# VHH binders against Type II restriction enzyme MwoI (mwoIR), part 19

Target 1, 363 residues: Type II restriction enzyme MwoI (mwoIR), of Methanothermobacter wolfeii (Methanobacterium wolfei) (o59646)
Amino acid sequence: MKNPKFTENQKEIEKEEFEFLQKLNFIIKESLELFNTNLKNSMKFINYITLPIIMASIESKSFNPFSEIIEKHIAFILNSKMNSLGYKFLPLGYSSDLTYENDNSIIHIDIKTANLENPSDFKDTVPLGINQSSYPGVLDCKIRGKNIKADCKKIKVYPNIPTTYNNKLTITNALLFIYPDYKEIIDEIREDYIAIRELISINLKDILTPIEGSLEEFLNYKPSNEKKRLEPILDNIVRGYFIHDKLRHEFSENVEKDLEEFEKKIIGIAKKLKEREIKPVAILSISIPNGELAPHYDDEIVSGKSWGSSFRYHYKKSGNSVFKGLDNKASRAVFLHINKEYLPVLKKYFDPITVYELTEKRL
Below, E stands for the ipSAE of ESMFold2; O stands for the ipSAE of OpenDDE; V2 stands for 0.75 times the mean of E and O plus 0.25 times the DockQ between their complexes.

## First folded at step 7 (VHH; framework vhh_nb_b201)

Design p01 (from n01 with S27F Y101T; at its last look DockQ between E and O 0.01; V2 from the best seeds 0.00; counts 0 for: pae O 17.5 > 2, unsure alone 63.1 < 65, placed apart)
Fold by OpenDDE, look of step 7:
Structure p01 (fold): chain B 363 residues (1-363), chain A 123 residues (1-123)
Amino acid sequence: as target 1 above (363 residues)
Amino acid sequence: QVQLQESGGGLVQAGGSLRLSCAASGFTFDDYAMGWYRQAPGKEREFVATIWSGGSTYYADSVKGRFTISRDNAKNTVYLQMNSLKPEDTAVYYCAKDTLTGSGSYFEYFDYWGQGTQVTVSS
């Protein structure tokens, strides 16, 4: 079927999307140093958050210990810069990480963080939540890649974000920050933490006393909807001991020695984390097509991992997705920043690499 | 070098009209939003109107319905048609270039200004 011609309105939409991309590029370039320096402030307190980081990384998945910190700093910086440029912060909450308003558009920015060693998060596709796009996607009846039902057909799913707000155009952008993987540091101590949990579990009856009721009743109580109760309890004890300096007298001498050793390890990990340079490998901006551009991008916005709950924008399905209605055929996905040191590594995942400076440059 | 030159100012009676022009050079005119600002004596510079590269226009509430901003890309000129002028419109009017390309509303981010043209509205 001959791809329908772009209407004049559709061309204007893409023009607005492209123009915002240019603005965003400017903001990010001016803020590169801020992304680095502000994170250092957080690192002053790394000793206090190392254990929580470890606790959060119990699952053997790729984990960036700085991810949450990075996200918050990015949000802070963007808010400041956007405001200075005349964009008004719009707290819509449900829509995206950040929402802004100008005279002509409502801008949604979704902040994404990825580890360089986890290409599934950034290579060729970007995952989008239902609140991160105004473009309806064709979704399979799948959960985590598995069919839910036999003979389930693809459906069109409409996202939470409308294509317009009171005649203002919706612009959606995924801003992806790729960082080095720090998983190896956390992996060093994760097993030790698990061991500590086990150690505490063995001694739990000697350590834990409920305020009300009997300990036995407490431990045996299983709410119908709770699958795992023991781990949170153990984590509570861990927090009491290491964060609040409580419960130390409740442990036997032998157990206490083990806990002290673990404390030393935590301090060591904190030091290792502090010594790491927290700089982005690359910053990628992905302009998500407005829904009014349908059906031109139907083949690029497809099923996510979860039926009805997520999308995937394939920004590199047949090469880099471009603003199809614009004459310049600019890319919808562009690098706003690249650490040149990582260029060889990035080339493994991206070919070519399109960098947006004043003009798009293919590397 | 970016240059902006305003013209068309003058003395006009209340209820009258003026058309301001701003000739631009030294940059790719079509790529940038252009704007008009004004500054009255003893007051801060205030936004009047802007026209984006895509042609969208926006106005301050105080001038909405009375002023019209337009542009001629072939002439690298931006215009401000001012109708129904009031004494409160008396000010030096400045032409401004947006710092960035695109259609974004950057009322606070103009990087080049003209010398200004005086508009005086008498009662």
Scores: ipSAE 0.000, ipTM 0.189, lowest interface PAE 17.5, mean pLDDT 83
Fold by ESMFold2, look of step 7:
Structure p01 (fold): chain B 363 residues (1-363), chain A 123 residues (1-123)
Amino acid sequence: as target 1 above (363 residues)
Amino acid sequence: QVQLQESGGGLVQAGGSLRLSCAASGFTFDDYAMGWYRQAPGKEREFVATIWSGGSTYYADSVKGRFTISRDNAKNTVYLQMNSLKPEDTAVYYCAKDTLTGSGSYFEYFDYWGQGTQVTVSS
């Protein structure tokens, strides 16, 4: 059989998906100045959150300091704009937190972030949880690196979101924010932070006296598997000292001097984070195909690395991923914003780059 | 093979005007967005203006209100009219072809550039 034909219902689904993509793109594009202003306002408080960012970055090894801030600002904008356009907020269990309805559809929007220096998270793909799509993912039943395979055409990765809610069409979208790598800024202070924790650890006797046994025995309780006791204690002391201005002068003069020098480094890092970049590198808007469009996107929505709890949408595979049932050349994945400073590096990962522009004439 | 040939650069005094032209060949000109970029000494190349296949335009903030991009589809040519020139406009100006996916609302970046034309604005 030749290429499968789109049914008339499938064409109508794609028309609805494309029309919503245009609405979402307009909302976000019109709101970029407000988003940037709100983000800049958050940066006025960077001094209060820099130390938590440093601590989290060491724990996670590659933490984006702005990801949660970005998500909250975009969620605020979407909640406001969607409501003013007649979309009612509709939280549903096992779905995206940004869920809305109108008379004809149930809208799911997921906000995702990716690090520019980790291209597998944004180049031609977007990861999806089982509550972020209605399209079943195709299983790859091959063993990597071996010529061994099974015929598993009878099963797929099935998502939690249905293709319709009664008479209302499910529409799913992702907003992918690509941001700069902050590794060099975090690396600048990583060893210093580790050294400060060790300094505090060595000098715990100044502020912590066990009732029974030795301090060493107390701190090493559950040493192989449960070494969390020392780490939470050290992190708590760091917060007490640097955030709450507690425990000052409880350490020796030499220790206090080192703690004060680290405090100056925290202030320096806060300045560097504020100066690095306020705007995202890029914002990508993605229309995720509805499951009723199967099998037309089977090559593009495949199992993720957990084989049953996630999948990926390869929105740019062989040939651009477009609304395959529509005659126009509209892309399902469109850039809403590109920081021009990063355009050369983005071109290493995307060719072509499809950009949405507002329809207006500029003098 | 895509070919872009810029012309119209030169030396001009501050407050003056220049008109840059870019002759294009090797593709269906009417279907694609065209743009202008510039690179000053010691700086990275920056966006100046774009014109979509449908005629809509977009400008960098630094040139807004002073520069006008236009196109002549019959001649396969894109223009940049530069008025009220300032010394900071001094740069090599590059014509660029983008890939436009769909009509009107979208364009795609394609890293295809002309040879560039020097614009020098004196005080």
Scores: ipSAE 0.000, ipTM 0.145, lowest interface PAE 16.9, mean pLDDT 78
ESMFold2 (binder alone), look of step 7: mean pLDDT 80; pTM 0.811

Design p02 (from n01 with S27F Y101T G102V S105T E108T; at its last look DockQ between E and O 0.01; V2 from the best seeds 0.00; counts 0 for: pae O 16.2 > 2, placed apart)
Fold by ESMFold2, look of step 7:
Structure p02 (fold): chain B 363 residues (1-363), chain A 123 residues (1-123)
Amino acid sequence: as target 1 above (363 residues)
Amino acid sequence: QVQLQESGGGLVQAGGSLRLSCAASGFTFDDYAMGWYRQAPGKEREFVATIWSGGSTYYADSVKGRFTISRDNAKNTVYLQMNSLKPEDTAVYYCAKDTLTVSGTYFTYFDYWGQGTQVTVSS
C-alpha cells in the first residue's frame, strides 16, 4: 500500500541518530584494546569468582558467566570517554543505566550479551527493556499463531523513556556482544554443586553440634508462605567452607573427602574458563528508532513475549533495517568486531554483514 | 545458487592489456561488493581489487594505477581492466562475491569464488 512520508522533523531526528551512532562506533572501536586489557585483569582473579559463578548458574540453564563483567567494563569505558564527544554523565534513576546529555540530546545506551547458541537473542533482533526505547511496541496478540478476537495491534506497549526531555532529543542505542556458549563448561559442574548442597544438607547436624531439639524442628519445618528455607543455610555453609575456609574438618572424614574433591573440580573449571579467553564472537552496534519516527518502524518494534512489558527491535541487514528517512541507506545495525574463526557461523545468521572500520588513509 | 563465471584471460606480452569479465547470477547483484583475487603458482591467493555496491573502489598497492575494477549492474557483470601488465601479474584470477558489505571503511571479506581465468604475461 502507500508508505507515509518522513516529515522534516523526522529526517532531522534520523540525522542526529545516525551522527551519534557514528560517534559511538568510533569510541568503542578505538577502545577495544583497553576493553580486552580490562577483561584480562578480571581473569587474573578467576579462582575467586568461579564458585560464585557456579552458584549463580542454578537460577538459569542458559547462564552466561561473564555478562556482568563485560557490561561493567564497557560501562567504564563509556563513562570515561563520552566527555571527548561532548557528553556528560546523567543518571536518571529507572531509565537506562548509561545515560548522558549534551545541549541537544539525552543519550541512553544499553549493553547486552547474547549466547551464540541462542540466535533468537541476536539474529536480526535485539530484546529491549521498557527503559531501553522511546518507540512504542505493537502488542503481540497471537496464541499458537491465532489472532485473538480484538485487534490487539491497536494496543501498544509504551516505554518509560519519552521521545524528548523538554527540547532535548532522546537517542537510544544498544551494544550487543555475541559470545560463545559456555554452557558445556558450567553444565559439567552444576550437577556436582547441587549434589554438594544435598550432601551438606544430609550432614548438617555434624556442623550444628548437639543442641536442643530446635534443629530437628527447624529441618522438619514445613513453611507455608514463609521465607524460611534450607537453601540459604546451605549456600551460607558452601561460602563459609570454600571461600572463607570455615567449618573445615567439622564434617565426617568421608564428607570432607567429597568436599575436597569438589574443591578440585572448582579449580579445574576455573582453569578451563581462563584458557578460553573472553573474546566476543562479534560486537554489534544498534541505533534504536526514536518514538517520533512512528509509524515508520511499527513493523520492526514489537512487544516482547506475551507479558507486554518489554520490546523486541527486529533490525535486519537485508535492506529493511536502515535509517529509512536518510538518502545514504545506512544500516542501523553495524558490526564493530568479528572474530574471523566464527565468520562462517555468522554468515549463516547474517547476509549481508555490515562492518564499521577505522581508516587513517582518508582522514 | 550463487554462480560466478570469469572470462577474458589469456597470453599477453609485457606492457600489454587484458580485460577480465565476471558474469554473476543467483543473488541480488546490486546489493553486494564484488572483487578480484589472484593466485600465482605455488603462492597464496592475494587480493587485487574491490568494488562496492555504490561504486567505490579499492586496490592492492601492487596494481594501483594499472588496474581498474568496474561493474555493470544491468548485466550483473564485474570487470577488471588490466593495463601495463608485468610478468609478476601472471596468475589465475578469481572473481569474488562479498557476503560482507562495508560501512565507513575499506574492509571486505569474500566467500564466493568463480572457477578462475588464467592470465600469463610473457617477457
Scores: ipSAE 0.000, ipTM 0.226, lowest interface PAE 13.1, mean pLDDT 78
Fold by OpenDDE, look of step 7:
Structure p02 (fold): chain B 363 residues (1-363), chain A 123 residues (1-123)
Amino acid sequence: as target 1 above (363 residues)
Amino acid sequence: QVQLQESGGGLVQAGGSLRLSCAASGFTFDDYAMGWYRQAPGKEREFVATIWSGGSTYYADSVKGRFTISRDNAKNTVYLQMNSLKPEDTAVYYCAKDTLTVSGTYFTYFDYWGQGTQVTVSS
């Protein structure tokens, strides 16, 4: 079936989406140095957060130890810049990471961070939550790639974000920051941490003092949801010892020696992290189609890994997705910034690379 | 230096029409969105209309259907055609230049303003 022609209204929507993309490009370019400066400031305190970072990375997954810091700084900087440019912060809370209002639109910006070594997070597609788009997705009845039910048909899932707010157009953008992988640093200490957990586990009865009840009853308690409670308990002990310095005399001499050695390792890891330069490999902006543009982008917004709760925008489904209703066929996904040192690596994942400067350039 | 000069204001009866002009200089006119604001006595300055470099236009709800913003890039001039004027439209009207050199309908921040032109609508 011949794709329906764009209505005049749909063309206007895409014009606004495109215009915001251009403004966002300007904002990001003007803020690059601010990102660096602010991140450096945060890194002054890396010694105090290294252990929590290690604890958070207990799973053997691709992990960026700076991801949370980066996200917060991005939000802070964007808020500042957007305000200075006359955008009003709109704390809707249920939708995207950042929401702004101007006279004609409500703007949603979803901040995403990815590691260069984890292309599943950025290559060809970008994952979206139901609160990160106004475009209905066609979703399979799958959870994490598994069928929920036999013969389940695809359904349209409507997101949380409406296409308009009181006659103001919804604009949604995914702002993706790709960073180098720091996994090797964390992996070095992760195994040691696991060992510390085990060590504490063996000695748990000697260390743990319940406030109420018997220790035995506490340890034998099983929650109704059958979730593991041992690990959180161990982590609590770890925090008590290393962060609060409350449990240092509760361990045997031999165990204490091991804990002290681990402390030295933490300090070493903190140093390694501090010595790393935190700069994005690339910044990718993806203009997510407004739902009123349906059905023109139906084939590009499809099921994510979680049925009913996530989408994927395939911005490279049939090549680079473009503003289909615009005459210039500008890209919906563009690089706002590229570290040229990583250009060869990026080219492995992106072909071509569209960089948005004053105008779109294909590299 | 950026300069904006408004003209065309005056006294008009309710239901009448006026056309405001703003002559711009000191910047690449074609690259910027232009806008009109107004300020009535004792009130805050309010948005009236904007026109993007690409020609897209946006209006305040209070003036929709009555006012038309346009631009002539060859003359570096932005216009505001005001029809069906009401006493509530009485204000000093200001021409404004967008901060950003990008096309768009977004009303963000204007960094330069004219001196304004008085529009008075009598009942």
Scores: ipSAE 0.000, ipTM 0.197, lowest interface PAE 16.2, mean pLDDT 83
ESMFold2 (binder alone), look of step 7: mean pLDDT 82; pTM 0.835

Design p03 (at its last look DockQ between E and O 0.01; V2 from the best seeds 0.00; counts 0 for: pae E 19.5 > 2, grease 25.8 > 24.2, SAP .707 > .668, placed apart)
Fold by ESMFold2, look of step 7:
Structure p03 (fold): chain B 363 residues (1-363), chain A 121 residues (1-121)
Amino acid sequence: as target 1 above (363 residues)
Amino acid sequence: QVQLQESGGGLVQAGGSLRLSCAASGFTFDDYAMGWYRQAPGKEREFVATIWSGGSTYYADSVKGRFTISRDNAKNTVYLQMNSLKPEDTAVYYCAKDTLEGSYFEYFDYWGQGTQVTVSS
């Protein structure tokens, strides 16, 4: 039951993981100016009213459409730079969205965003989906504070991706973007958005006439395990009215006045969003241990909040997770960028903060 | 090229009214949001009002209920009707063209020369 020593194969795995981490860090750091330019350019094309409506309509209170824009621009950078290094894009459908191959390895990169105001998503840990690791996570079948437990020593949380593909080594990395919270800005109009949907709902007969059957039967129909037909219809009418300037004057004058008042509010929110800094607070690059390195990282890769459906990698547990089999004790998690305006807040969560620099860490 | 020409400014007594006009050319006027901004001496330029291509409007809090923005697509003209004027409304008023239809970011590539509005006590 003693922890085994690193085998020579495990040391070779860590050498390959470290070498790829260095390549990834160089690529991303070299490309930060391009990323910032591309992100700013995308902002020129976002519809003035569209973004607040989308943000107000989302049931998840943590939605931030800029996270998707960030992901797409980083994916663009990776796709071009990885190809220049001899890696080919290899989407597998059941793995991470950014999957690449060369002669020796299959590379999985996941882009993650975390809200600065929710430190459980980034402080010393990173959540992982089952397609974002090859390391079987330790499953704890005890419920804190309850007399409910099982002996789960025979099972682990098993990921979707294997430790190797046809003798090619699986390498997994995450890029973690920490960003400001936008939820407070959108919460100003979320209740009003709900009220507008209800206003449209009680006035649907002004614009929607059934051919057969009653309008009530049509709207309450639930054709599958999905929502009633009413709900997507309301969302569609909101988009038509506010984004596309359609259906104007099809409702009564009373209804039209209320819709116009809401429109003024969403325009105000759009101006607040424009004034808000949309750049990341910090960027971390994280090498996730390959599953053949078990059991050396068992204390660091454990079941997540959904137990059998997710993991957490504790990249700072026990004084920073390092490449344990390498003599250089290099960190598996490296800061690539810090927005210095947020340094006081970041030092609440991280100490020390060391940022990768091209001149000192060039490959 | 895009051209914006403001007119209608002048000197007016407090409580009075003015109507500003902005003649636009060099682009498909109907497709773009138009706005008004103002700049008082020693202050940064501040937002006044926006009108989108579909006729929807938005106003700064300081002018709500007193100012009305409108557009006439047949004349390629945007207007600012200013009622109940106050000395604090004294500024140079600028017409602006948004670069993107319906954008919530104010990308003002083109500005008019401005027209002076002076409201005396």
Scores: ipSAE 0.000, ipTM 0.156, lowest interface PAE 19.5, mean pLDDT 78
Fold by OpenDDE, look of step 7:
Structure p03 (fold): chain B 363 residues (1-363), chain A 121 residues (1-121)
Amino acid sequence: as target 1 above (363 residues)
Amino acid sequence: QVQLQESGGGLVQAGGSLRLSCAASGFTFDDYAMGWYRQAPGKEREFVATIWSGGSTYYADSVKGRFTISRDNAKNTVYLQMNSLKPEDTAVYYCAKDTLEGSYFEYFDYWGQGTQVTVSS
């Protein structure tokens, strides 16, 4: 079926989307130094969060130790700047990371962070949750690429974000920050932490006195979600010992020595983290199509990892996805910033690289 | 060269209305947001309103509900309808062209010569 022609209204929608992209570009360019300097200030407290970072890294995911700090910092900067553009912060919740309002539009900004070493998070597509778009997608019946049922038909999935709020147009933007991988630093101590868990596990009965019942009974208790309680309990002991300075001197002398050694390692890791430069490799803006633009972008909305709950915007289809209704054929996905030192690496993933300055430039 | 020419200013009584116009030339009008600023004697220039190329509008809190910014792309003109004017609105009003790469906290790169608006009590 011949894709219906863009209506005049649809063109206007894209104009607003594009206009916001331009404003966002301005904000980012003005804030580039802030993304670096303020993060350094946060690092003054890295000693207090190093252990939690280590704990969080136990999960088999590409882990950036600074990811949460970065996200919060980005949010802070955007909040400070968006007001100057005539947008008021709107604590809408149940949607994107940040929401703003002016007289004619509601802006959703989804902050995405990715590691350079994990291209699945930024290459060709951007993952979207049902709270991160107003565009309905045709999704496959797949979970993590596997068919749920042999005869499962594609379904149209409607997201949580409406196309309009009380006649205000919804504009959704995914703002992607790509950072270097600092995995090597965490990898140095992760195994040590695991060893500490094991050490504590061996001594757990000697350290913990249950309030009620036996420790064994407590550990064997399976809640409805069948989650193992041992690891969280071990982590609890670790926090008690290293963060709260509790439970000290309750271990045998030899165990205490090991714990002290681990403490020194934590301090060392904190130092290493503090010495790292936290600077984005690249900042990518992706304008997510408003749902009223359907069906023009149907082919660019692909199934996510979870059937019915997630989808991806494929912004690289046919090159860079463009604002289809605009005459200038501007890209919906553009780099707002590139660290030139990483340009060769980025070119491995992006070809061409479209940088938005005053005009789009292909690199 | 970018040119902005304001008109429509004058003397008006409190509670009255004025409509300002700004004729723009020297750039692709449709591609840029336009705005209005004002500067009262002894005060800094302050933001009044902006209209984006897509039609989105934003107003300063002080003028919200009273002023309306609009644009006619066919005429390369931006308008400011000012209703319920107050003595506090007395200022030179400047038309402004938006920029994508302006100075820090400066979103507009060109201004007109301004038009005087005086609201008498």
Scores: ipSAE 0.000, ipTM 0.181, lowest interface PAE 17.6, mean pLDDT 83
ESMFold2 (binder alone), look of step 7: mean pLDDT 82; pTM 0.837

